# Ledger of designs, part 30: miniprotein binders against Mucin-6 (MUC6)

Target 1, 185 residues: Mucin-6 (MUC6), of Homo sapiens (Human) (q6w4x9r395to579)
Amino acid sequence: GHCSLEGGSFVTTFDARPYRFHGTCTYILLQSPQLPEDGALMAVYDKSGVSHSETSLVAVVYLSRQDKIVISQDEVVTNNGEAKWLPYKTRNITVFRQTSTHLQMATSFGLELVVQLRPIFQAYVTVGPQFRGQTRGLCGNFNGDTTDDFTTSMGIAEGTASLFVDSWRAGNCPAALERETDPCS

## First folded at step 18 (miniprotein)

Design fe6 (from he2 with D1S E2K D5K E8K E56K)
Fold by ESMFold2, fold request of step 19:
Structure fe6 (fold): chain B 185 residues (1-185), chain A 98 residues (1-98)
Amino acid sequence: as target 1 above (185 residues)
Amino acid sequence: SKEEKIRKLVEDAKELLEEARELFEEAKRLAEEGNLEEAERELTEALYELWEAIFKLRLAAYLAGDERLAEELERLAEELLKLIEEVMRLYVEIEREE
């Protein structure tokens, strides 16, 4: 399965459902029992400063009980807050520069992340077939049915991207409440 | 109606594609002149427009379902992805020269 975060604000789920949203928060992209150590992939969005998108992707985070790997638009890779030289390898995870503009995080547990750093920060999530029907988050549930990809954290299928996305906010988003009215202001 | 949404999405995507092509041609000219900073800005703007166009085509294809129209829209989105590859090749070339 493939999930993409492109053009600042566009998402295409594992089941190929496209949507767009704007928000300034950290969101859960992918949770699954197939990820070891309670792993989750998260996306960070913030004000973009460009006219093409009010908010845009600025970082991707892999979080587990063992690691907090951050790949951000400043091109610095950290694990648990410490900057790392590439290639960076743990027991199950390798982060390396794929090209002058792309980084890759490869894992032994069926998750692959490719990040385009420039000129637009973008992310590409690939999961193996063992993840089918076992994902949740912004990338959808990977069950082959696009009609229920907007399933919230409470298990309710929604018809709009905004309600779905807001349900996947991770942690505290103090600025999100002050900006819930309309990011296009 | 769903048909009207699809038509609007496709027309918007075509406008964005035309604008992106113009930006790409201008960026090539600027790069030939050695005006690399301006060329990079034009390429970046072209990419934003192309990603929005692709999104509109993907959404139109999703709304069209399993019809022949959805296949045509997906093929068009793939053609725009190939154009993105061309734009990125020039971007990387310019970055290397800077």
Scores: ipSAE 0.824, ipTM 0.923, lowest interface PAE 0.5, mean pLDDT 85
Fold by ESMFold2, look of step 18:
Structure fe6 (fold): chain B 185 residues (1-185), chain A 98 residues (1-98)
Amino acid sequence: as target 1 above (185 residues)
Amino acid sequence: SKEEKIRKLVEDAKELLEEARELFEEAKRLAEEGNLEEAERELTEALYELWEAIFKLRLAAYLAGDERLAEELERLAEELLKLIEEVMRLYVEIEREE
């Protein structure tokens, strides 16, 4: 299964449902029992300086009870806040430079992430067949049916991308009294 | 209207593709003239246009379902991916010269 984050603000789910949203938050991209130690893949979006995308992908984070691996636009890879030289390896995760513009995170548990760093920060998520029907988050549920890919963190299928995306917020998204937060689209 | 949405998505994608082609040709000319920073900006803009066009084609194909139209739209999106590869090759060449 493949999920992509392209062009700053476009998403295509594991079941090939395309959508677009704009938001300034960290979102849960993928959760699954197949990820060890309560692992989750997360996507960080922020306001863009370009006219083609109001907000854009700026980082991807793999978070578990053991690791917090951040791959960001500044091309520095960190684990638990500490910068790492590439190739970087843990027991079950390897991060390495694939090309001058692409990094890859390979794992022993069926998750692969490829990040294009320049000129547009993009991410490509691949999961093995054991994940089928076992995922949730912005990449959808991987059940072969696109009609319920917009299932919220509460298990409710939504008809709009903005309500779906908003339910998967997992970062610092301040209350409206401190900032105005628009619904995602 | 679903059909109206599909038509507009395809029209928008075609316009974006033509704009991206113009940006790519200008970037090649700028690179030949040694204007590498401006060439990179034009290439980046072309890529944004192409990804938006691809998104619109993918959405149009999704709305069309299993129809013959969906197959045609997916083939067009693949052609845009090939153009993205060409644009990226020039981008990488320019970046290496820096």
Scores: ipSAE 0.829, ipTM 0.919, lowest interface PAE 0.5, mean pLDDT 86
Fold by OpenDDE base, look of step 18:
Structure fe6 (fold): chain B 185 residues (1-185), chain A 98 residues (1-98)
Amino acid sequence: as target 1 above (185 residues)
Amino acid sequence: SKEEKIRKLVEDAKELLEEARELFEEAKRLAEEGNLEEAERELTEALYELWEAIFKLRLAAYLAGDERLAEELERLAEELLKLIEEVMRLYVEIEREE
């Protein structure tokens, strides 16, 4: 399964459903029982430098009981809150520079992350077949059905992205509903 | 109608593509003149427009329901992806010069 966050505000789910939203919060991108130690991948969005009306991905966070890894445009921060030199390696996670503009997070448990740092911060999430039907978050549920990708954290299928996205907020922040522009509306 | 929405998405994507091409050409000129900062700005803007165009094409393909149309739209999106690669190549070159 491949999930992409591109152009600052565009998302393509594991089931290949495209959508966009405008929010300034941290969202659950991927949760799954297949991630060890209650692991989760999160996406941080903030105001875009291009337009005040636009929001953009600014960081990706992997969080588990054992690890916290924050990848932003300028740095990679780990559990102790300090920037680390790359490559950074834990028991089952490695973060390294792939190219001058790309970082990669490789894992031993079927999760791969590629992050473009500049000029646009973008993220590409790949999960193994063992994750099929067992994912939740902004990347969807990876079950081959696009119609239920907008399933909220409470297990309710939504028809629009706004309520879906808001349900996956990881913190106290403004609702995306106020700033979202859905071309399907 | 659904068909009208698809048509509009495709038209918008094509317009964005043309704008992005113009920005890319301007960026090349700026880079040749040594105005690297402005060139990078133009390239970045071009990329945003290209990704928006790709999104619109993907959305159109999603809405199409017809495999033939969806494939055509995906092929067009692939062309935009190739242009993105070209833009990124120039961007990296400029960064190396800075």
Scores: ipSAE 0.851, ipTM 0.931, lowest interface PAE 0.5, mean pLDDT 93
Fold by OpenDDE base, fold request of step 19:
Parts: structure tokens; C-alpha cells; sequence
Structure fe6 (fold): chain B 185 residues (1-185), chain A 98 residues (1-98)
């Protein structure tokens, strides 16, 4: 399964459903029982200074009981709050520079993350087949059905991205805005 | 109607593509002139336009009831991805010169 966060504000789910939103918050991208230590991948959105969009992806965060890894445009920060030199390696996770513009987070548990740092901060999430039907968050549920990708954290299927996205907020933030019309309307 | 929405999305995508191409060409000129900072800015704008275009095409494909049409739209999106790669190549080259 492939989930992408591109152009600062565009998302394509594991089931290949495209949508966009604007919001200034941290959102759950991926939760799954397949992630060890209650792991979760999150996306941080903030005001965009360059894009025509109101908000853009500015960081990705992997958080578990064991590890916290924050990848932003300028640094990788870990549990101790310090910027780390790459490559950074834990028991199951390795973060390293892939290219001049790309970082990669490789794992031993079937999660791969590629982050383009410049000029547009973008993220590409890949999960193994063992994750099929077992994912939650902005990347969807990876069950081959696009119609239920907008399932909220409470298990309610939404017709629009805004309510869906809001349900996956990791903190108390303003409501997300959706500029694109509901394709199902 | 869905058909009208698809048509509009495709039209918008084409307009964005054209604008992105113009920005890309300008960036090339700027880079050749040694104005690397401005070139990078133009490239960045071009990329935003292209990604928006790709999004619109993907959305159109999603809305398409006809599989053939959907495939065609996805193919067009893939062509835009190739252009993004070209833009990024220039961007990386500029970064290396700085």
C-alpha cells in the first residue's frame, strides 16, 4: 500500500483516493496493530509561506512507546529532543539520507517512509501486505474500497474530507478546510 | 454532473500545466543568467502548479465511471510526473551550484 502527501496539501490514500485539505494541526496518518509498541505515523501541517495553499505539510512524526522521530525540513529530532546526525538507527528503525533532497525511514516491521525535504516537503508512506485492512488515519484503511476511506477515528464514514481529517487530529486545533467539492455529491 | 466536473478538472489541470511550463522555462533562463535564487523560486512555483494539476487529474479519474477514461487521465497524470522529474533535476543542479 502506498499513501502520499504531495504538493503540500494533497493526499492519496492507500486505496488511491485523492483528496486535499487545509489545516494547522498534527494528524494521524497511520495507526495499525502491525506497528510495534503502539506506533503511529503523524503529519504536521502549518501555514504555508510559499505555496498558494493556506497550509502545507512541514513535518512527519513517528511515535511509539519506544521512539519518537520528528522529520522536518531542517532536522531530525529524536526522543532526547536533539537533532541527530544521519544515519540514525534504533532497534527497528533507520533514518538516512537517500538523496540530496530525500530522507528515508526504513523499518523492520513493514513500514517505509520517504520524505522529500525540498523544495516542497512531501511524504510517501509504504506498508506491506500485512497491513491490508488494518490501517487507520489519513492514509485510509487499505482495504481496496475507496468509498470507506473517510472513516473517522470513531468508525463513522464521512462524505467529505474535512470532517474525516478533523477526526484524526492529534491535538486541539482549528477545524480543517476542504476546498475541493465532495466527489460523491 | 460528474461529467461536467470531470471536464472542468481536466481543463483546470491543463491550464496549470501550461502555467507550470512557462515557469519552468523562465527558471531555465534565470538559471542560465546566474540568478539561481529566483530560478529556484520559479521552479518551486512550477512544482506546486504541477502537483495541483496531478491532483485534479487523479480526482477526475476517481470520478470517472468509465475505466478507459480513468486510465487515460491517470496516464496524463503520469506524464506530468515526468515533467516534475525534469523540474527537480534542474532544482538539484541549481542547489549543487550554490
Amino acid sequence: as target 1 above (185 residues)
Amino acid sequence: SKEEKIRKLVEDAKELLEEARELFEEAKRLAEEGNLEEAERELTEALYELWEAIFKLRLAAYLAGDERLAEELERLAEELLKLIEEVMRLYVEIEREE
Scores: ipSAE 0.857, ipTM 0.933, lowest interface PAE 0.5, mean pLDDT 93
Fold by ESMFold2, fold request of step 19:
Structure fe6 (fold): chain B 185 residues (1-185), chain A 98 residues (1-98)
Amino acid sequence: as target 1 above (185 residues)
Amino acid sequence: SKEEKIRKLVEDAKELLEEARELFEEAKRLAEEGNLEEAERELTEALYELWEAIFKLRLAAYLAGDERLAEELERLAEELLKLIEEVMRLYVEIEREE
């Protein structure tokens, strides 16, 4: 399964449902029992300062009981705010520079993350087949049907990206704005 | 209607692609002139236009469903991804010179 965050504000789910949203918050991108130690992948969006996108992806965070890894345009930071030189390795996770513009986080538990740092911060999430039907968050539920990918944190399928995205906020923040309305709901 | 939305999305994507191609050609000229900062700005602008165009094509393909139209629209989006790769190659070359 593949989920992508591209062009500042565009998302394509594991089931290939495209949508766009704007918001200034940290959102749950992926939760699954396949991630050890209550792991979650989160996406951080902020005001962009460019006309193409009111808000844009600025960081991706992997968080579990054992690990906290923050990838942003200019740094990789772990627990306690420690900046790390690459490659960075834990028991289950390796973060390394793939190219001058791309970082990769590889894991032993079927999650792979590739981040393009420049010129536009983008993220590419890949999960193994063991994740089928077992994901939640902005990347959708990975059940092979795009019509219910907008399932909220309360398990309710919504017809609009804004309501869906708002339900996955991980902190206090304003309601999300949607610019390219989902035509099917 | 759905068909009107698909047509509009495709028309918008074509306009964005045309604008992106012009930005890319201008970036090449700027890079040849040694105006690297301006070239990077034009490349970044082209990339934003291309990602929006790709989004519109992906959304149009989603609306078209299982039809041959959806397959054609996804194939067109893949061609835009190839152009993004070309734009990124020039971006990386310029960044290396800096």
Scores: ipSAE 0.825, ipTM 0.924, lowest interface PAE 0.5, mean pLDDT 85
Fold by OpenDDE base, fold request of step 19:
Structure fe6 (fold): chain B 185 residues (1-185), chain A 98 residues (1-98)
Amino acid sequence: as target 1 above (185 residues)
Amino acid sequence: SKEEKIRKLVEDAKELLEEARELFEEAKRLAEEGNLEEAERELTEALYELWEAIFKLRLAAYLAGDERLAEELERLAEELLKLIEEVMRLYVEIEREE
């Protein structure tokens, strides 16, 4: 499964459903029982762009019981808040520079993350087939059905991205906004 | 209507593509002149527009009930991805010179 966060505000789910939203918050991007130690991938959005209403991806966070890795445009920060030199390696995770503009987080448990740092901060999430039907968050549920990708954290299928995205907030944040709505919803 | 929405998305995407192309060409000129900072700005703007265009095409494809139409739209999106690659190549070149 491939999930992409591109252009600052565009998301394509594992099931290839495209949507956009604007919101200043940290959101659960990927949760799954397949991630060890209650691991989760999160996306941080902040104000960006010409319009005050526009937001953009500014960081990606992997969080588990043992690891916290924050990838932003300027640095990689771990549990103690210190910027780390690359490559950074834990037991199951390695973060390294792939190209001048790209970082990669490789794991031993079927999760791959590629982050483009500049000029637009973008993230590409790849999960193995073992994750099929077992994912939750903004990347969707990876079950081959696009119509149920907007399933909230409470298991309710939403017709709009805003309510879907809001349900995956990691903290107290303003409501998400959407620009494009599926007229068939 | 759904059909009208699709048409609008495609139209918007094409407009964005044209704007992005213009920005890209301007960036090339700026880079050749040694104005690297401004070139980077133009490239970045071009990229944003291209990604928006791609999004609109993907959304249109998603909304399309006709598989053939969807495939055509996805193909067009892929062409835009190629342009993004070209833009990024120039960006990286400029970055190396700074």
Scores: ipSAE 0.856, ipTM 0.933, lowest interface PAE 0.5, mean pLDDT 93

Design fe7 (from he2 with E56A L63K)
Fold by ESMFold2, fold request of step 19:
Structure fe7 (fold): chain B 185 residues (1-185), chain A 98 residues (1-98)
Amino acid sequence: as target 1 above (185 residues)
Amino acid sequence: DEEEDIRELVEDAKELLEEARELFEEAKRLAEEGNLEEAERELTEALYELWEAIFALRLAAYKAGDERLAEELERLAEELLKLIEEVMRLYVEIEREE
């Protein structure tokens, strides 16, 4: 299955449903029991400054109990906050430069991520067939039915991209002024 | 009306494609003249136009109730992907010269 984040704001799900959204948040892109150590793939969007897209993809994060791998527009790859030279290898993950403009994160558990760094930051997620029907997030549920790809974090199929995307927000998403007195502090 | 929505998406994609082609041709001229930074900016602009055009075609294909129409729209999107590959090839060549 293939899911893509292209052109700053466009998404195509594992079941080939296209949509566009704008937001300034970290979103759950992919969750699945097939990812070890409670793994999740996340996408970070922020204000872009270009006329073609109000907000754009600026980073992709793989987060598990063992790793927090960040691949960002600044072309720095980190794990758990520490910058890494490429190729970078863990027990089950390898990150390497595929071309002058593309990085690849390959794994032993059926997840592959290709990130185009320039000129537009884009991401391509590929999962093996064992993921069929076992995914959640912005990439959809991978069940072969495009009508329910907008399934929210509560398990409700929505007809609009905005409600669906909003349900998959993770981390700090509200406007900074409204959250400067962080209620979790 | 889904049929009207599809027509509007296809018209939008055609306009974006024509704009992207003009940007690509200008970028080629700029690169030949040695104006590499401006060529790079024009190529980036062309890519944004092409991704928006591809999105319009993918959305039109998704809305199509007829399998023949959906396949044709997907084929058109594939042709735009081939153009993106051409644009990216020049982009990479320019980056190497810089």
Scores: ipSAE 0.835, ipTM 0.923, lowest interface PAE 0.5, mean pLDDT 87
Fold by ESMFold2, look of step 18:
Structure fe7 (fold): chain B 185 residues (1-185), chain A 98 residues (1-98)
Amino acid sequence: as target 1 above (185 residues)
Amino acid sequence: DEEEDIRELVEDAKELLEEARELFEEAKRLAEEGNLEEAERELTEALYELWEAIFALRLAAYKAGDERLAEELERLAEELLKLIEEVMRLYVEIEREE
């Protein structure tokens, strides 16, 4: 299964449902019982400086009871807040530079993450077949049916991307008074 | 209704592709002139437009009621991915030159 975060604001789910959203928050990208130690993959979005996207992907985070691996636009990889030289390896996870523009996080539990660092920060999530029907988050539920990929954190299928995405917020999102708002026309 | 949405998405993708091609050609000229920083900015702009075009085509394919139409739109998106690869090759080349 493949899920992609491309072009700043575009997502394609494991079941190939495309959508776009804008937000300034951390979101659950992927949760599954197949990820050890309550693992989750999260995506961080922030305001962008480009006209093509109001907000854009700025970091990907793998979080479990053992690790908090952050891969960010700054091209510095951290684990539990500590910067790491690449290649970086734990028992189950290896992070290494694929090319001048791409990093890869490979795991022994069927998750692979490829991050394009520049010129546009993008992420590509690949999961093995054992994840089928056992995922939740922005990448959808991987059940072969695109009609329920917008299932919220409470288990409710929504018809719009914005309601679905907002349900997967995992961080302390700014209040309306703290968010940058463009003038309406 | 859905047919009109699909048509608009395809037309949007066409416009973005034309703009991206112009940006790519300008970036090539800038790189030949040694203006590498501006060439890199033009390539980045082209990439944003190409991703938006690909999204429009993928969304159109998702909305398509006819499986053949959906496959054709997805194939067009794949052709734009090949152009992205071409743009990225020049980007990486420029980056190596700094």
Scores: ipSAE 0.831, ipTM 0.918, lowest interface PAE 0.5, mean pLDDT 85
Fold by OpenDDE base, look of step 18:
Formats: C-alpha cells, sequence, structure tokens
Structure fe7 (fold): chain B 185 residues (1-185), chain A 98 residues (1-98)
C-alpha cells in the first residue's frame, strides 16, 4: 500500500483515493496493530510559507513506546529532543539520507517512509501486504474500497474529508477545511 | 453534475500546467542570468501549481465512471510528473551552485 502527502495539502490514501484539506494540526496518518510498541505515524501541518491562505505539511512523526522520531525540513529529532546526525539507527528503524533532497526511514516491520525535504515538504508511506485492512488514519484503511476510506477515529464512515480529517487530530487545533481545487492557483 | 465537475477539473489542470510552464521558463532565464534565488522561488511556485494540476487530474480520474477516461486522466497526470522531475533537476542544480 502506498499513501502520499504531496503539494503541501494533498493526500492519496492506500486505496488510491485523492483528497485535500487545509488544517494546522498534528494528525494521525497511520495506526495499525502491525506497528510494534503501539506505533503510529503522524503528520504535522502548519501555515504555508508560500501563501498565508494555504497550509502545508511541515513534519512527519513516528511515535511508539520505544521511539519518537521527528522529521522536519531542517532536522531529524529523536527521543531526547536532540538533532541527530544521519544515518540514525535504532533496533528496528533506520533514518538515512537518500538524496540531496530526500530522506528515508526504513523499518524491519513493513513500514517505509520517504520524505522530500525541499522545496516542498512531502511524504510517501509504503506498507506491506500484512497491513491490509488493518490501517487507520489519514491514509485510510487499505482494504481496497475507496468508499470507506474516510472512516473516522470512532469508526464512522464520512462522505467528506473535513470531518474525517478532524477526527484524526492528535491535539487541540482549529477545524480542517476541505477544498477540491484552488482557483487562485 | 459529475461530467461537468470532471470537465472543470481538467480545465483547471490545463490552466495550472500552462502557468507552471511559464514559471519554469522564467526560472531557467533567471538561473542563466545568475539570479539563483529568484529562480528557486519560481521553480517552487511552478511545483506547487503542478501538484495542484496533478491533484485535479487524479480527482477527475477518481470521479470518472468510465475506466478509459480514468486511465487517460491518470496518464496525463503522469506526464505532469515528468515535468516535475525536470523542474526538480534544475532546482537541485541551482542548489549545488549556491
Amino acid sequence: as target 1 above (185 residues)
Amino acid sequence: DEEEDIRELVEDAKELLEEARELFEEAKRLAEEGNLEEAERELTEALYELWEAIFALRLAAYKAGDERLAEELERLAEELLKLIEEVMRLYVEIEREE
């Protein structure tokens, strides 16, 4: 399964459903029993530096009982809050520079993450087949049915992205807005 | 109307593509003139517009009831991805010069 966060505010789910939202919060991107130690992947959105009216992905966070890894445009921060030199390696996770503009997080448990740092911060999530039907969050449920991708944290299927996205907030923040296109672009 | 929505998305994508191409050409000129900072700005803006266009096409493909139409729209999106690669190549080149 492949989930992408592109162009600052666009998401494509594991089931290949595209949607966009504008929010300035941290959201659960991926939860699954297949992630060890209650692991979760989260996405941090903030106001875009390009347009004040736009929001953009600014960081990706992997959080478990054992590890906290924050990948932002400027640095990789781990459990102790200190920036780490790459490659960074734990028991199951390795973060390394893939290219001049891309970082990669490789794992032993079927999760892969590629992050474009610049000029647009983007993330690409890949999960193994063992994750089928066992994922939740902004990347959807990876069950081959796009119609139920907008399932909220409470297990309710929504027709639009706004309530779906809001249900996966990891903190107290403003409500997200849904828009299909930007006519001002 | 779903058909009208798809048409609008495609037209939006075309407009964005045209704008992105103009920005890309301007960036090339700026880079040749040694104005690397402004070139990077133009490239970044071009990329945002290209991704907007790609999203529009992908959304249109998703809405399309006809598989052939959906495939065509996805193919167009892939062509835009190739342009993104070109823009990114220039961006990386400029970064190396700075």
Scores: ipSAE 0.798, ipTM 0.903, lowest interface PAE 0.6, mean pLDDT 93
Fold by ESMFold2, fold request of step 19:
Structure fe7 (fold): chain B 185 residues (1-185), chain A 98 residues (1-98)
Amino acid sequence: as target 1 above (185 residues)
Amino acid sequence: DEEEDIRELVEDAKELLEEARELFEEAKRLAEEGNLEEAERELTEALYELWEAIFALRLAAYKAGDERLAEELERLAEELLKLIEEVMRLYVEIEREE
C-alpha cells in the first residue's frame, strides 16, 4: 500500500483516495498494530510562505516507545532529540540518504518512508500487505474501499476531508484550536 | 454535476501542464545564462503546478471510478509524470553546479 503527501497540501490514501487540507498541527498519518512498540507515523504541517499552498508538510515523525525519529525540512534527522549522521541504524530501523534530494527510512516491520527534502518537502509511505485493513490515520484504513477511508479517530466514516483530518490532530495544537472554525484552512 | 466536475478537473490539469512547460523552458534559459537561483525558483514553481495537476487527475479518476478512466486521462498522467522527472533532473543538475 502507498500513501503520499505531495505538493505541500495534497494527500493520497493507501486506497488511492485523494484529498487536500490546510492546517498547522501534527497529525497522525499512520497507526497500526503492525508497528512495534506502539509505533505511529505523524506528519507536521505549518504555514508555507508560498502562494501555491497556505500550509505545507514540514516534517515527518516516527514515534514509538523506543524512538522519536524526526525528518524535517532543515534536513537534520534526530532520534529522541539528538541529531544523527546518516546512515543511522537502530535494531529495526535504518535511515539513509538515497539521493541528493531524498532520504529513506527502511524498517524490518513492513514500513518504508521516503522523504523528498527539496525542492518541495514530500513524503511517501509504503506498507506491506500485513497492514491491510489494519491502518488508521490520514493515510486511511487500507481496506480496498475508498468510501470509508475518511474514518475518524472516533471510528466514524465521514464523507468530507475536513472532519476526518480534524479528528487526527495529535497532541497540543495551539494554533490549530484558533483555526478549527474552518477545517479546510 | 459529476461529469462537469470531472471535465473541469481535466481541463485544469491540462492548463497546469502547459504552464509548467513554460516554467520549465524559462528555467532552462535561466540555467544557460548562469542564473541558477532563478532557475531553481522556476523549477520549484513548475513542480507545484505539476503536483496540483496530478491531484486534479487523481480526483477526476476518483470521481469517475477506476473502471471509467479514459485513455486521455492516462496519457495526460504519463505526460505529467514525465515532465516531473525532467524538472527534477534539471533541478539536481543545477544543485550539483552550486
Scores: ipSAE 0.803, ipTM 0.900, lowest interface PAE 0.6, mean pLDDT 86
Fold by OpenDDE base, fold request of step 19:
Structure fe7 (fold): chain B 185 residues (1-185), chain A 98 residues (1-98)
Amino acid sequence: as target 1 above (185 residues)
Amino acid sequence: DEEEDIRELVEDAKELLEEARELFEEAKRLAEEGNLEEAERELTEALYELWEAIFALRLAAYKAGDERLAEELERLAEELLKLIEEVMRLYVEIEREE
């Protein structure tokens, strides 16, 4: 399964459903019992552009009982809050520079993350087949049905991205705004 | 009307593509002139517009009831991805020169 966060504010779910939202919060991208130590992948969005409604992906966070890894445009921060030199390696996770513009987080448990740092911060999440039907968050449920991708944290299927996205907030943040593609954006 | 919505999305994508191409060409000129900072800015803007175009097409494909139409729209989106790759190649080249 492949989930993509592209263009700053666009998401394509594991089931290939495209949507856009604007919000200034940390959101759960991926939760799954297949992630060890109650692991979760999260996305941090912040203001970007002229309009206050314009937001962009600025960081990704992997959080478990054992590890906290924050990948932003300028640094990789780990459990101790210090920026680390790459490659960084834990028991099950390795973060390394893939190219001049890309970082990769490789894992032993079927999660792969590629992050484009610049000029647009983007993230690409790949999960193994063992994750099928066992994922939750902004990346959807990976069950081959796009119509139920907007399932909230409470298990309710929403018709709009905004309510769906809001349900996956990791903190107390303003409500998300759903926007379709607009040349005037 | 979904069909009309699809048409609008496609039209939007075309407009964005045109603008992105213009930005890309300008970036090339700027880079040749040695104005790398401005070139990078133009490339970045081009990329944002290309992604908007791609997602307009993807959304259109998602809304399409006809599988053939959906496939065609996805194909068009893939072609735009190739342009993104070209833009990124130039970006990386500029970055290496800095």
Scores: ipSAE 0.837, ipTM 0.923, lowest interface PAE 0.5, mean pLDDT 92
Fold by OpenDDE base, fold request of step 19:
Structure fe7 (fold): chain B 185 residues (1-185), chain A 98 residues (1-98)
Amino acid sequence: as target 1 above (185 residues)
Amino acid sequence: DEEEDIRELVEDAKELLEEARELFEEAKRLAEEGNLEEAERELTEALYELWEAIFALRLAAYKAGDERLAEELERLAEELLKLIEEVMRLYVEIEREE
């Protein structure tokens, strides 16, 4: 399964459903029982662009009982707040520079993350087949059905992205806005 | 209606693509002139517009009830991805020169 966060504010789910939203919050991208130690992948969005309503992906966070890894444009930070030199390696996670513009987080448990740092911060999430039907968050449920990808944290299917995205907030944040492509952008 | 929405999305994507191409060409000229900073700015803007175009097409494909139409729209999106790759190649080249 492949989930992509591209163009700053666009998401393509594991089931290949495209959508756009604007919000300034940390959101759960991926939760699954297949992630060890209650692991979760999160996305941090902040204000970006000329319009006050525009937001963009600025960081990704992997959080478990054992590890906290924050990948932003400028640094990789662990749970102690210390910026780490790459490659950074834990028991089952390795973060390393893939190219001049890309970082990769490799794991032993079937999660791969590629992050494009510049000029647009983008993230690409790949999960193994064992994750099928066992994922939740902004990346969807990986069950081959796009129509139910907007399932909230409470298990309710939503028709719009805004309510769906809001349900996966990791903190107190403003409501997300669904916005279609603007040709004037 | 859905057909009208799809047409609008496709039209939007075409406009964005045209703008992105212009930005890309300008960036090339700027880079050749040694104005790398401005070139990077133009490339970045081009990329944003290309991604908007791609997602417009993807959304249109998603809304399409006809599989053939959906496939064609996805194909067009893939062509735009190739252009993104070209833009990124130049971006990386510029970064190496800085």
Scores: ipSAE 0.837, ipTM 0.923, lowest interface PAE 0.5, mean pLDDT 92

